# Miniprotein binders against q9h3h3: the designs that were tried, part 1

Scores and structures below are computed, not measured.

Target 1, 235 residues: q9h3h3
Amino acid sequence: EDGFTAEHLAAEAMAADMDPWLVFDARTTPATELDAWLAKYPPSQVTRYGDPGSPNSEPVGWIAVYGQGYSPNSGDVQGLQAAWEALQTSGRPITPGTLRQLAITHHVLSGKWLMHLAPGFKLDHAWAGIARAVVEGQLQVAKVSPRAKEGGRQVICVYTDDFTDRLGVLEADSAIRAAGIKCLLTYKPDVYTYLGIYRANRWHLCPTLYESRFQLGGSARGSRVLDRANNVELT
Positions, changes and structure headers below are counted from each chain's first letter, unless a header gives other numbers.
F, E and O are the ipSAE of ESMFold2-Fast, ESMFold2 and OpenDDE, as the mean of both directions, binder to target and target to binder. V2 is 0.75 times the mean of E and O plus 0.25 times the DockQ between their complexes.
[cut] stands for letters that were removed.

## First folded at step 1 (miniprotein)

Design a1
Amino acid sequence: SPEEKLKEIARRLEELAEEIRKAMENGDPEELKKLAEEAKRLIEEALKIARENGDEELIRRVEEVAREVEELIRKAEELAK
ESMFold2 (binder alone), alone request of step 1: mean pLDDT 78; pTM 0.718

Design a10
Amino acid sequence: GQDKVEEVRKRAEEEIKRIIEEAQKRGLPQEVIDRLKEVLEEFIRRLEEAKTEEEVQEIVKEFIERAREVIEEYEREKQGS
ESMFold2 (binder alone), alone request of step 1: mean pLDDT 78; pTM 0.693

Design a10v
Amino acid sequence: GQDKVEEVRKRAEEAIKRIIEEAQKRGVSQEVIDRLKEVLEEAIRRLEEAKTEEEVQEIVKEFIERAREVIEEYEREKQGS
ESMFold2 (binder alone), alone request of step 1: mean pLDDT 75; pTM 0.653

Design a2
Amino acid sequence: TEDEVRKQFEEAMKRVEELLKKAEEAAKNGDTETAEKYLEEARKIIEELKKLAEETGNEEFKRMAEEAEKRLKEVEEKVKEARS
ESMFold2 (binder alone), alone request of step 1: mean pLDDT 82; pTM 0.788

Design a3
Amino acid sequence: GSIEDLVKEAQEKIEEVIKKAEELLKSGAPLEEVEKLLEEAIKEIIELAKKAGDPRLIEAAERLAEEARKRIEEARKRYEEN
ESMFold2 (binder alone), alone request of step 1: mean pLDDT 79; pTM 0.704

Design a3v
Amino acid sequence: GSIEDLVKEAQEKIEEVIKKAEELLKEGKDPEEVEKLLEEAIKEIIELAKKAGDPRLIEKAERLAEEARKRIEEARKRYEEN
ESMFold2 (binder alone), alone request of step 1: mean pLDDT 78; pTM 0.701

Design a4
Amino acid sequence: DEETKKLLEELKRRFEEVKKEVEEAMRRGDYEKARELVRELREIVEEAEKLADKVGDPEFSEIVKEMKEQVEELERKVEELIKSK
ESMFold2 (binder alone), alone request of step 1: mean pLDDT 82; pTM 0.775

Design a4v
Amino acid sequence: DEETKKLLEELKRRFEEVKKEVEEAMRRGDYEKARELVRELREIVEEAEKLADKTGNKELSEIVKELKEQVEELERKVEELIKSK
ESMFold2 (binder alone), alone request of step 1: mean pLDDT 81; pTM 0.770

Design a5
Amino acid sequence: NTDELLRQIEEWLKEAEETLRKAKEVTDPEEKIRLLEEAAELIRKALELAQRIGVPGLLEKVQKVAEEILKEAEELRKKAEEEK
ESMFold2 (binder alone), alone request of step 1: mean pLDDT 79; pTM 0.721

Design a5v
Amino acid sequence: NTDELLRQIEELLKEAEETLRKAKEVTDPEEKIRLLEEAAELIRKALELAQRIGDPELLEKVQKVAEEILKEAEELRKKAEEEK
ESMFold2 (binder alone), alone request of step 1: mean pLDDT 79; pTM 0.735

Design a6
Amino acid sequence: SKEEELIEKAKEIFEKLKELLEKAKEAYERGDLETAKKLIDEAKELAKKLREILEELGITDETVKEALRILEEAEEIAKKIEEAIRRAEEEG
ESMFold2 (binder alone), alone request of step 1: mean pLDDT 72; pTM 0.628

Design a6v
Amino acid sequence: SKEEELIEKAKEILEKLKELLEKAKEAYERGDLETAKKLIDEAKELAKKLREILEETGDPELVKEALRILEEAEEIAKKIEEAIRRAEEEG
ESMFold2 (binder alone), alone request of step 1: mean pLDDT 76; pTM 0.693

Design a7
Amino acid sequence: GDSWEELAKRLEELKKRIEEALKKLGASDEEIKEFEKRVEEFIREVKEAIAKGDHSKLDELRRKAEEILKEAEERLKRLGK
ESMFold2 (binder alone), alone request of step 1: mean pLDDT 71; pTM 0.574

Design a7v
Amino acid sequence: GDSWEELAKRLEELKKRIEEALKKLGVSDEEIKEFEKRVEEFIREVKEAIAKGNPEELDELRRKAEEILKEAEERLKRLGK
ESMFold2 (binder alone), alone request of step 1: mean pLDDT 70; pTM 0.532

Design a8
Amino acid sequence: MTPEEFRELLRRAEEELRRAAELIRENPDDPEVLKRAEELLERVVEIIREAAKTNPELRDEALRILQELVEVALEIAEARRK
ESMFold2 (binder alone), alone request of step 1: mean pLDDT 79; pTM 0.713

Design a8v
Amino acid sequence: MTPEEFRELLRRAEEELRRAAELIREGGDPEVLKRAEELLERVVEIIREAAKTNPELRDEALRILQELVEVALEIAEARRKE
ESMFold2 (binder alone), alone request of step 1: mean pLDDT 71; pTM 0.590

Design a9
Amino acid sequence: GMSDEERLEELIRKAEELLEEVRKAIEEGKPEVAEKIVREILRILEELRRISKETGDPRAEEAYERVRELAREAIRELEELG
ESMFold2 (binder alone), alone request of step 1: mean pLDDT 82; pTM 0.786

Design a9v
Amino acid sequence: GMSDEERLEELIRKAEELLEEVRKAIEEGDPEVAEKIVREILRILEELRRLSKETGDPRAEEALERVRELAREAIRELEELGK
ESMFold2 (binder alone), alone request of step 1: mean pLDDT 77; pTM 0.724

Design b1
Amino acid sequence: GTLEEQLKELLDRLEKAVKEGDLEEAQRIAEELRKLAEESGDPRVKEAVERLLKLLEEAIEKKDWERVKEIIKEILELLKELG
ESMFold2 (binder alone), alone request of step 1: mean pLDDT 72; pTM 0.595

Design b10
Amino acid sequence: SLTDEQKRLIEEARRAFEEGNLERARELLDKLVETAENPEQLREIIRVMKELAEKLGDPELLERAKKLEELAKELEEGKITPEEAIRRAREILG
ESMFold2 (binder alone), alone request of step 1: mean pLDDT 73; pTM 0.596

Design b10v
Amino acid sequence: SLTDEQKRLIEEARRAFEEGNLERARELLDKLLELAENPEQLREIIRVLKELAEKLGDPELLERAKKLEELAKELEEGKITPEEAIRRAREILG
ESMFold2 (binder alone), alone request of step 1: mean pLDDT 73; pTM 0.607

Design b11
Amino acid sequence: SEEDKEKLEKLLELAEKAIELAKKAVEEGNEELAKEAIRLVLELAEEAIKTAKTPEERVEVIKRVVELALEVAEAAIKAGLPEVAEEAIKLAVEAAKKAVE
ESMFold2 (binder alone), alone request of step 1: mean pLDDT 81; pTM 0.775

Design b11v
Amino acid sequence: SEEDKEKLEKLLELAEKAIELAKKAVEEGNEELAKEAIRLVLELAEEAIKTAKTPEERVEVIKRVVELALEVAEAAIKAGDPEVAEEAIKLAVEAAKKAKE
ESMFold2 (binder alone), alone request of step 1: mean pLDDT 80; pTM 0.760

Design b12
Amino acid sequence: SPAEELVEKYLKEIEKAIKEGNPEKVRELVEEFRKELEKLPLSEEERKRILEIVDEAIRRLEKAKTEEEVKEIIEETIKKIKEILEKA
ESMFold2 (binder alone), alone request of step 1: mean pLDDT 83; pTM 0.788

Design b12v
Amino acid sequence: SPAEELVEKYLKEIEKAIKEGNPEKVRELVEEFRKELEKSGLSEEERKRILEIVDEAIRRLEKAKTEEEVKEIIEETIKKIKEILEKA
ESMFold2 (binder alone), alone request of step 1: mean pLDDT 80; pTM 0.759

Design b1v
Amino acid sequence: GTLEEQLKELLERIRELLDRLEKAVKEGDLEEAQRIAEELRKLAEEIRKLAEESGDPRVKEAVERLLELIERLLKLLEEAIEKKDWERVKEIIKEILKLAEEILELLKELG
ESMFold2 (binder alone), alone request of step 1: mean pLDDT 77; pTM 0.741

Design b2
Amino acid sequence: MDPKELIERIRKLLEEARRLAEEGRVDEAIEKLQEAIELANEYAKQTGDTSLVREVTREAVEILREIAEKYPDNPKAQEALKVAEEALKSVE
ESMFold2 (binder alone), alone request of step 1: mean pLDDT 82; pTM 0.790

Design b2v
Amino acid sequence: MDPKELIERIRKLLEEARRLAEEGRVDEAIEKLQEAIELAEEYAKQTGDPELVREVLREAVEILREIAEKYPDNPKAQEALKVAEEALKSVE
ESMFold2 (binder alone), alone request of step 1: mean pLDDT 82; pTM 0.788

Design b3
Amino acid sequence: SDEERVRELVKEAEELLRKAIETGDEELLKKASELAEEAIRIAQESGNPELIELALRVAELVAKARAEITGDKEALERAKELIERALELAKE
ESMFold2 (binder alone), alone request of step 1: mean pLDDT 75; pTM 0.668

Design b4
Amino acid sequence: DPLEELLKKIEELARKALEAAERGDKDEAKKYLEEAIELLEKLLEQLKDPELRKKAEEVLEKLRKAIKALEEGNLEEVKKILQEILEEIKELIKKAQ
ESMFold2 (binder alone), alone request of step 1: mean pLDDT 85; pTM 0.847

Design b4v
Amino acid sequence: DPLEELLKKIEELARKALEAAERGDKDEAKKLLEEAIELLEKLLELVTDPELRKKAEEVLEKLRKAIKALEEGNLEEVKKILQEILEEIKELIKKAQ
ESMFold2 (binder alone), alone request of step 1: mean pLDDT 86; pTM 0.856

Design b6
Amino acid sequence: TKEDIEKLVERVKELLRKGVSPEEIIKLVIEEARKLGLDPEELQELLERVAREAGNEELIRRVKEFLEKSGVSEEEIERIVREVEERLKKE
ESMFold2 (binder alone), alone request of step 1: mean pLDDT 62; pTM 0.486

Design b6v
Amino acid sequence: TKEDIEKLVERVKELLRKGVSPEEIIKLVIEEARKLGLDPEELRELLERVAREAGDEELIRRVKELLEKLGVSEEEIERIVREVEERLKKE
ESMFold2 (binder alone), alone request of step 1: mean pLDDT 62; pTM 0.478

Design b7
Amino acid sequence: NSEEVARKILELVREAVETVREALRTNNPEAVRRAVELLKEAAKLAEEAGLEDVARVLREAAEKIERALRENNIEAAEEAVRKAEEVLKEALRKA
ESMFold2 (binder alone), alone request of step 1: mean pLDDT 77; pTM 0.736

Design b7v
Amino acid sequence: NSEEVARKILELVREAVETVREALRSGDPEAVRRAVELLKEAAKLAEEAGNPEVARVLREAAEKIERALRENNIEAAEEAVRKAEEVLKEALRKA
ESMFold2 (binder alone), alone request of step 1: mean pLDDT 75; pTM 0.715

Design b8
Amino acid sequence: GDFEEKVKQLYEEFKKALEEGDTEKMRKILEEILKLAKEYGNEEIVKIVEEALKALEEGDIEKLKELAEKLLELSKKTGSPLFEKLAKEIRKAIEE
ESMFold2 (binder alone), alone request of step 1: mean pLDDT 66; pTM 0.542

Design b8v
Amino acid sequence: GDFEEKVKQLYEEFKKALEEGDTEKMRKILEEILKLAKEYGNEEIVKIVEEALKALEEGDIEKLKELAEKLLELSKKTGS
ESMFold2 (binder alone), alone request of step 1: mean pLDDT 78; pTM 0.736

Design b9
Amino acid sequence: MSELEEAARRIAELIKEAIRLGREGKIEEAKEVAKEAMKLAEEIGSEEVKKIIEELNKLIEEIAKAIEEGRPEEALKLIERVEELVRELLEA
ESMFold2 (binder alone), alone request of step 1: mean pLDDT 72; pTM 0.599

Design b9v
Amino acid sequence: MSELEEAARRIAELIKEAIRLAREGKIEEAKEVAKEAMKLAEEIGDPEVKKIIEELLKLIEEIAKAIEEGRPEEALKLIERVEELVRELLEA
ESMFold2 (binder alone), alone request of step 1: mean pLDDT 75; pTM 0.664

Design c1
Amino acid sequence: GSMKVRVTIEVPASDPEEARELARRIAELARELGLEVEIREEDGRVIVTITGDPEKVREFIERVKELAEKLGAKVEVEEIE
ESMFold2 (binder alone), alone request of step 1: mean pLDDT 74; pTM 0.695

Design c1v
Amino acid sequence: GSMKVRVTIEVSDPEEARELARRIAELARELGLEVEIREEDGRVIVTITGDPEKVREFIERVKELAEKLGAKVEVEEIEGSK
ESMFold2 (binder alone), alone request of step 1: mean pLDDT 79; pTM 0.737

Design c2
Amino acid sequence: MYRIEITFKGVSKEEAEEIAKFAAELAKKYGLDVKIEVNGDTITIIVEGVPEETAKELAKELEEFAREKNPNAEVTVKIEKLSEEEVKKIEEELRK
ESMFold2 (binder alone), alone request of step 1: mean pLDDT 75; pTM 0.676

Design c2v
Amino acid sequence: MYRIEITFKGVSKEEAEEIAKFAAELAKKYGLDVKIEVNGDTITIIVEGVPEETAKELAKELEEFAREKNPNAEVTVKIEKES
ESMFold2 (binder alone), alone request of step 1: mean pLDDT 78; pTM 0.726

Design c3
Amino acid sequence: EKKTIEVRIRVEGPEDKVEELLKRVVELARRLGVRVEYEVRVEGGVIEIRIRLEGDPETLERLIKEIIEEAKRLGLKVEVEIRTE
ESMFold2 (binder alone), alone request of step 1: mean pLDDT 76; pTM 0.698

Design c3v
Amino acid sequence: EKKTIEVRIRVEGDPEKVEELLKRVVELARRLGVRVEYEVRVDGNVIEIRIRLEGDPETLERLIKEIIEEAKRLGLKVEVEIRTE
ESMFold2 (binder alone), alone request of step 1: mean pLDDT 76; pTM 0.687

Design c4
Amino acid sequence: SGKVVIRIEVRTDDEELARRIAEEVARELARKYNARVEVRERPGVVEIVIEGADEETARRIVEEIIRRIREEGVEVRVRIEV
ESMFold2 (binder alone), alone request of step 1: mean pLDDT 71; pTM 0.653

Design c4v
Amino acid sequence: SGKVVIRIEVRTDDEELARRIAEEVARELARKYNARVEVRERDGKVEITIEGADEETARRIVEEIIRRIREEGVEVRVRIEV
ESMFold2 (binder alone), alone request of step 1: mean pLDDT 70; pTM 0.643

Design c5
Amino acid sequence: MEVKIIVRFEDLDPETVRKIVEEIEKIAKENGLEVTVRVRGNEIEIEVRGDVSKEDIERFVRELEEIVKKISPNAKVIVEVRE
ESMFold2 (binder alone), alone request of step 1: mean pLDDT 76; pTM 0.709

Design c5v
Amino acid sequence: MEVKIIVRVEDLDPETVRKIVEEIEKIAKENGLEVTVRVRGNEIEIEVRGVSPEDIERFVRELEEIVKKISPNAKVIVEVRE
ESMFold2 (binder alone), alone request of step 1: mean pLDDT 74; pTM 0.665

Design d1
Amino acid sequence: MKILVIVSNDPELLKEAVELAKKLGLEVRTRKVTSPEEAKRAIEEAIREYPDVDAIVVITDDPEILRTALELAKKLGIPVIVVTKDPEIVERAREYGADEVIE
ESMFold2 (binder alone), alone request of step 1: mean pLDDT 75; pTM 0.719

Design d2
Amino acid sequence: TKRVLIISDDEELIKRVKELLESRGYEVIVVSDPEEALRIAKEKNIDLVIIISKDEELVRRLIEELKRLGVKVVVITDDEELKRKLEELGVEVF
ESMFold2 (binder alone), alone request of step 1: mean pLDDT 81; pTM 0.797

Design d2v
Amino acid sequence: TKRVLIISDDEELIKRVKELLESRGYEVIVVSDPEEALRIAKEKNIDLVIIISKDEELVRRLIEELKRLGVKVVVITDDEELKRKLEELG
ESMFold2 (binder alone), alone request of step 1: mean pLDDT 77; pTM 0.737

Design d3
Amino acid sequence: GKVVVVFSDNPEILKEVAERAKRENVDVIIVTSDERAIEIAKKVAEEQGVNVEIRVVTSPEEIKELVKELLKRGVDRILIFSDDEEVLREAVKAARE
ESMFold2 (binder alone), alone request of step 1: mean pLDDT 65; pTM 0.511

Design d3v
Amino acid sequence: GKVVVVFSDNPEILKEVAERAKRENVDVIIVTSDERAIEIAKKVAEEQGVNVEIRVVTSPEEIKELVKELLKRGVDRILIFSDDEEVLREAVKAARESGVPVE
ESMFold2 (binder alone), alone request of step 1: mean pLDDT 67; pTM 0.540

Design d4
Amino acid sequence: SRIIVLTTDPEVAERLKELAKELGIEVEIIYLDEPDLERAIEEALKRAKELNADAILVVIPDEEKAREAVEIARRKAPHIPVIVVT
ESMFold2 (binder alone), alone request of step 1: mean pLDDT 77; pTM 0.711

Design d4v
Amino acid sequence: SRIIVLTTDPEVAERLKELAKELGIEVEIIYVTSPEEAIEEALKRAKELNADAILVVIPDEEKAREAVEIARRKAPHIPVIVVT
ESMFold2 (binder alone), alone request of step 1: mean pLDDT 81; pTM 0.766

Design d5
Amino acid sequence: GSMKEVRIEIRSGTDEEEIERLLKEAIEFLKKGAKVTIEIHGDNPEELRELAKRIAERLREAGFEVEVEERGDTVIIRVRP
ESMFold2 (binder alone), alone request of step 1: mean pLDDT 83; pTM 0.811

Design d5v
Amino acid sequence: GSMKEVRIEIRGDVDEEEIERLLKEAIEALKKGAKVTIEIHGDNPEELRELAKRIAERLREAGFEVEVEERGDTVIIRVRP
ESMFold2 (binder alone), alone request of step 1: mean pLDDT 81; pTM 0.793

Design e1
Amino acid sequence: SAEEMIRKVIELNEEVLKLAEEGRYDEVAKKMREIVDLAMKSGDEEVIRMAAEQVGRLAKKAIEAGDEELARLLIELLIELAERTGDEETIRAAREFAEEY
ESMFold2 (binder alone), alone request of step 1: mean pLDDT 73; pTM 0.636

Design e1v
Amino acid sequence: SAEEMIRKVIELAEEVLKLAEEGRYDEVAKKMREIVDLAMKSGDEEVIRMAAEIVARLAKKAIEAGDEELARLLIELLIELAERTGDEETIRAAREFAEEY
ESMFold2 (binder alone), alone request of step 1: mean pLDDT 74; pTM 0.665

Design e2
Amino acid sequence: SPEEIAEELKKILETGDKEEALEYVKKLAEEGVPPEVLARAISLVIRELPLDEEFVLRLIEELAKKGDPELLKEVVKILLEENPELAEKVRELLKRL
ESMFold2 (binder alone), alone request of step 1: mean pLDDT 72; pTM 0.651

Design e2v
Amino acid sequence: SPEEIAEELKKILETGDKEEALEYVKKLAEEGVPPEVLARAIALVIRELGVDEEFVLRLIEELAKKGDPELLKEVVKILLEENPELAEKVRELLKRL
ESMFold2 (binder alone), alone request of step 1: mean pLDDT 73; pTM 0.664

Design e3
Amino acid sequence: TDEERKKRAEELVRRAIELFKQGNYEEAARLIAEAAKESDSKVAARLIAEAIKIAAESGSDEVIREIARIVEETADPEVKKIFEEVLKEHEERR
ESMFold2 (binder alone), alone request of step 1: mean pLDDT 65; pTM 0.539

Design e3v
Amino acid sequence: TDEERKKRAEELVRRAIELFKQGNYEEAARLIAEAAKESDPEVAARLIAEAIKIAAESGSDEVIREIARIVEETTDPEVKKIFEEVLKEHEERR
ESMFold2 (binder alone), alone request of step 1: mean pLDDT 65; pTM 0.493

Design e4
Amino acid sequence: MDKETARKLAEEALKRGDAELIREAIRLALEAGDEELVVRLAREALERGRPDLIVEIVRVALETGQEELARRIYELARELGREDIAREIERLLE
ESMFold2 (binder alone), alone request of step 1: mean pLDDT 75; pTM 0.675

Design e4v
Amino acid sequence: MDKETARKLAEEALKRGDAELIREAIRLALEAGDEELVVRLAREALERGNPDLIVEIVRVALETGDEELARRILELARELGREDIAREIERLLE
ESMFold2 (binder alone), alone request of step 1: mean pLDDT 75; pTM 0.680

Design e5
Amino acid sequence: NPDEIIKAVEKAIRDNDPEAIRKLIEELKKVTDPETIEKIVRKIFELAVETKNKELIKAIIELAKNTDSPEVIETVLKLLEEYAKKLGDEEIRKEVEEIKK
ESMFold2 (binder alone), alone request of step 1: mean pLDDT 72; pTM 0.645

Design e5v
Amino acid sequence: NPDEIIKAVEKAIRDNDPEAIRKLIEELKKVTDPETIEKIVRKILELAVETKNKELIKAIIELAKVTDDPEVIETVLKLLEEYAKKLGDEEIRKEVEEIKK
ESMFold2 (binder alone), alone request of step 1: mean pLDDT 72; pTM 0.646

Design f2
Amino acid sequence: MVVIVIFVDPNDPESLRVAEEVKKVAEELGVEVRIVDVTKNPELAKKYGVTEFPAVVIEKDGKVVAKFEGDVTEEELREALKKAL
ESMFold2 (binder alone), alone request of step 1: mean pLDDT 77; pTM 0.730

Design f3
Amino acid sequence: SPEEKARELIERALEEARKRGVKYEIREEDGRIIVTVEVDGKRITVEVRIDENGNVEVRVEGDDPELVKIVEEAARKAIEELK
ESMFold2 (binder alone), alone request of step 1: mean pLDDT 69; pTM 0.589

Design f3v
Amino acid sequence: SPEEKARELIERALEEARKRGVKVEIREEDGRIIVTVEVDGKRITVEVRIDEDGKVEVRVEGDDPELVKIVEEAARKAIEELK
ESMFold2 (binder alone), alone request of step 1: mean pLDDT 69; pTM 0.583

Design f4
Amino acid sequence: GKITVEVTDENGRVVIRVTLPDGRTIEVEVEVRDGKARVRITGDIDEETRRRIEELAKRLVEEYNGDPEKVAREIAEELGL
ESMFold2 (binder alone), alone request of step 1: mean pLDDT 66; pTM 0.551

Design f4v
Amino acid sequence: GKITVEVREEDGRVVIRVTLPDGRTIEVEVEVRDGKARVRITGDIDEETRRRIEELAKRLVEEYNGDPEKVAREIAEELGL
ESMFold2 (binder alone), alone request of step 1: mean pLDDT 66; pTM 0.530

Design f5
Amino acid sequence: DEEIIRKVEEAVKRLAEELGVEVEVRREGNTIEITVRRGDKEVTIRIEIGDSPEEVIRRVEEALREALEGKPLSEEVERIVKEVLERL
ESMFold2 (binder alone), alone request of step 1: mean pLDDT 64; pTM 0.570

Design f5v
Amino acid sequence: DEEIIRKVEEAVKRLAEELGVEVEVRREGNTIEITVRRDGKEVTIRIEIGSDPEEVIRRVEEALREALEGKPLSEEVERIVKEVLERL
ESMFold2 (binder alone), alone request of step 1: mean pLDDT 64; pTM 0.557

Design f6
Amino acid sequence: ATYTITVEGGTDEERREIIERILKEAAERYGVEVRFETRGDRTTVTFTIDGKTFTVTIEGGTPEEQREAIKRALEALLEEVR
ESMFold2 (binder alone), alone request of step 1: mean pLDDT 58; pTM 0.429

Design f6v
Amino acid sequence: ATYTITVEGDDEERREIIERILKEAAERYGVEVRFETRGDRTTVTFTIDGKTFTVTIEGDPEEQREAIKRALEALLEEVR
ESMFold2 (binder alone), alone request of step 1: mean pLDDT 56; pTM 0.376

## First folded at step 2 (miniprotein)

Design a10a
Amino acid sequence: GQDKVEEVRKRIEELIKRIIEEAQKRGLPQEVIDRLKEVLEEFIRRLEEAKTEEEVQEIVKEFIERAREVIEEYERELEE
ESMFold2 (binder alone), alone request of step 2: mean pLDDT 73; pTM 0.608

Design a11
Amino acid sequence: DREELIRRFEELVREAEELLRRAEEALKRGDLETAERLIREALEKLEEAARIAEELGDPELLRRVEELVRRAERLLEEVERLKRE
ESMFold2 (binder alone), alone request of step 2: mean pLDDT 89; pTM 0.876

Design a11v
Amino acid sequence: DREELIRRLEELVREAEELLRRAEEALKRGDLEEAERLIREALEKLEEALRIAEELGDPELLRRVEELVRRAERLLEEAERLKRE
ESMFold2 (binder alone), alone request of step 2: mean pLDDT 86; pTM 0.841

Design a12
Amino acid sequence: SIEEIIKEVEKLIEEAKKLLEEAKKLAESGNYEEALELVKKAVELLKKAEELAKKSGNKEVLKKVEELIEEAKKIIEEIEKKLKE
ESMFold2 (binder alone), alone request of step 2: mean pLDDT 87; pTM 0.839

Design a12v
Amino acid sequence: SIEEIIKEVEKLIEEAKKLLEEAKKLAEKGNLEEALELVKKAVELLKKAEELAKKTGDPEVLKKVEELIEEAKKIIEEIEKKLKE
ESMFold2 (binder alone), alone request of step 2: mean pLDDT 85; pTM 0.817

Design a1a
Amino acid sequence: SPEEKLKEIVRRLEELAEEIRKAMENGDPEELKKLAEEIKRLIEEALKIARENGDEELIRRVEEVLREVEELIRKVEELAK
ESMFold2 (binder alone), alone request of step 2: mean pLDDT 75; pTM 0.639

Design a2a
Amino acid sequence: TEDEVRKLFEEAMKRVEELLKKAEEAAKNGDTETVEKYLEEARKIIEELKKLAEETGNEEFKRMVEEAEKRLKEVEEKVKEIRS
ESMFold2 (binder alone), alone request of step 2: mean pLDDT 81; pTM 0.765

Design a2b
Amino acid sequence: TEDEVRKQFEELIKRFEEAMKRVEELLKKAEEAAKNGDTETAEKYLEEAKELAEEARKIIEELKKLAEETGNEEFKRMAEEAKRIIEEAEKRLKEVEEKVKEARS
ESMFold2 (binder alone), alone request of step 2: mean pLDDT 84; pTM 0.806

Design a3a
Amino acid sequence: GSIEDLVKEAQELIEEVIKKAEELLKSGAPLEEVEKLLEEAIKEIIELAKKAGDPRLIEAAERLAEELRKRIEEVRKRYEEN
ESMFold2 (binder alone), alone request of step 2: mean pLDDT 73; pTM 0.600

Design a3b
Amino acid sequence: GSIEDLVKEAQEKIEEVIKKAEELLKSGAPLEEVEKLLEEAIKEIIELAKKAGDPRLIEAAERLIEEVRKRIEELRKRYKEL
ESMFold2 (binder alone), alone request of step 2: mean pLDDT 74; pTM 0.600

Design a4c
Amino acid sequence: DEETKKLLEELKEELIERLRRFEEVKKEVEEAMRRGDYEKARELVRELRKEIIEELEIVEEAEKLADKVGDPEFSEIVKEMKEELAEEVEQVEELERKVEELIKSK
ESMFold2 (binder alone), alone request of step 2: mean pLDDT 82; pTM 0.755

Design a5a
Amino acid sequence: NTDELLRQIEELLKEAEELLRKAKEVTDPEEKIRLLEEAAELIRKALELAQRIGDPELLEKVQKVAEEILKEAEELRKKVKEL
ESMFold2 (binder alone), alone request of step 2: mean pLDDT 77; pTM 0.702

Design a8a
Amino acid sequence: MTPEEFRELLRRAEELLRRAAELIRENPDDPEVLKRAEELLERVAEIIREAAKTNPELRDEALRILEELVEVALEIAEARRK
ESMFold2 (binder alone), alone request of step 2: mean pLDDT 79; pTM 0.714

Design a9a
Amino acid sequence: GMSDEERLEELIEEAKRLLRKAEELLEEVRKAIEEGKPEVAEKIVREILRILKELAEILEELRRISKETGDPRAEEAYERVEELIKRVRELAREAIRELEELG
ESMFold2 (binder alone), alone request of step 2: mean pLDDT 84; pTM 0.821

Design a9b
Amino acid sequence: SDEERLEELIRKAEELLEEVRKAIEEGKPEVAEKIVREILRILEELRRIAKETGDPRVEEAYERVRELAREAIRELEELGIK
ESMFold2 (binder alone), alone request of step 2: mean pLDDT 78; pTM 0.723

Design a9c
Amino acid sequence: GMSDEERLEELIRKAEELLEEVRKAIEEGKPEEAEKIVREILRLLEELRRISKETGDPRAEEAVERVRELARELIRELEELG
ESMFold2 (binder alone), alone request of step 2: mean pLDDT 78; pTM 0.701

Design b11a
Amino acid sequence: SEEDKEKLEKLLERAEKAIEEAKKAVEEGNEETAKEAIREVLELAEEAIKTAKTPEERKEVIKRVVELAREVAEAAEKAGLPEVAEEARKLAEEAAKKAKE
ESMFold2 (binder alone), alone request of step 2: mean pLDDT 77; pTM 0.695

Design b11b
Amino acid sequence: SEEDKEKLEKLLERAEKAIEEAKKAVEEGNEETAKEAIREVLELAEEAIKTAKTPEERKEVIKRVVELAREVAEAAEKAGLPEVAEEARKLAEEAAKKAKEGDPELAKRAIELVLEAAKK
ESMFold2 (binder alone), alone request of step 2: mean pLDDT 68; pTM 0.621

Design b11c
Amino acid sequence: DKEKLEKLLERAEKAIEEAKKAVEEGNPETAKEAIREVLELAEEAIKLAKTPEERKEVIKRVVELAREVAEAAEKAGLPEVAEEARKLAEEAAKAIK
ESMFold2 (binder alone), alone request of step 2: mean pLDDT 75; pTM 0.669

Design b12a
Amino acid sequence: SPAEELVEKYLKEILKAIKEGNPEKVRELVEEFLKELEKLPLSEEERKRILEIVDEAIRRLEKAKTEEEVKEIIEEAIKKIKEILEKA
ESMFold2 (binder alone), alone request of step 2: mean pLDDT 82; pTM 0.771

Design b12b
Amino acid sequence: SPAEELVIKYLKEIEKAIKEGNPEKVRELVEEFRKELEKLPLSEELRKRILEIVDEAIRRLEKAKTEEEVKEIIEELIKKIKEILEKA
ESMFold2 (binder alone), alone request of step 2: mean pLDDT 84; pTM 0.820

Design b12c
Amino acid sequence: SPAEELVEKYLEEIAKLLKEIEKAIKEGNPEKVRELVKEIAELLEEFRKELEKLPLSEEERKRILEIVEELARLVDEAIRRLEKAKTEEEVKEIIEEAIKLIEETIKKIKEILEKA
ESMFold2 (binder alone), alone request of step 2: mean pLDDT 82; pTM 0.778

Design b12d
Amino acid sequence: SPELELVEKYLKEIEKAIKEGNPEKVRELVEEFRKELEKLPLSEEERKRILEIVDEAIRRLLKAKTEEEVKEIIEETIKKIKEILKE
ESMFold2 (binder alone), alone request of step 2: mean pLDDT 86; pTM 0.835

Design b12e
Amino acid sequence: SPAEELVEKLLKEIEKAIKEGNPEKVRELVEELRKELEKLPLSEEERKRILEIVDEAIRRLEKAKTEEEVKEIIEEVIKKIKEILEKAGL
ESMFold2 (binder alone), alone request of step 2: mean pLDDT 84; pTM 0.812

Design b13
Amino acid sequence: SLKDELRRLLEEIVELAEEALRAIKEGNLDLAKELIRRAIEIAERIIKELDDEEIKRRAERALELLKEALRAIEAGDPKKAEEILREVIEEVRRLIEELK
ESMFold2 (binder alone), alone request of step 2: mean pLDDT 87; pTM 0.880

Design b13v
Amino acid sequence: SLKDELRRLLEEIVELAEEALRAIKEGDLDLAKELIRRAIEIAERIIKETGDPEEIKRRAERALELLKEALRAIEAGDPKKVEEILREVIEEVRRLIEELK
ESMFold2 (binder alone), alone request of step 2: mean pLDDT 84; pTM 0.852

Design b14
Amino acid sequence: TDPETERLIREAVELFEKALKLAREGNYEEAIKYAEEALRLLEEALKKAKTEEAKKAIERAIEAVKELIEAIKKGDFESVERLVRELIEIIKRLIEELERL
ESMFold2 (binder alone), alone request of step 2: mean pLDDT 76; pTM 0.716

Design b14v
Amino acid sequence: TDPETERLIREAVELLEKALKLAREGNYEEAIKLAEEALRLLEEALKKAKTEELKKAIERAIEAVKELIEAIKKGDFEKVERLVRELIEIIKRLIEELERL
ESMFold2 (binder alone), alone request of step 2: mean pLDDT 82; pTM 0.811

Design b15
Amino acid sequence: GVSEEIKKKLEEALRLVEEAIKRNDVELIEKAIKLLEEVIEEAKRLGDTEALKLAERALELLKRLKEAIEKNDPEKIREALEELLRLVEEILRLLG
ESMFold2 (binder alone), alone request of step 2: mean pLDDT 79; pTM 0.765

Design b15v
Amino acid sequence: GVSEEIKKKLEEALRLVEEAIKRGDPELIEKAIKLLEEVIEEAKRLGDPELLKLAERALELLKRLKEAIEKNDPEKIREALEELLRLVEEILRLLG
ESMFold2 (binder alone), alone request of step 2: mean pLDDT 87; pTM 0.861

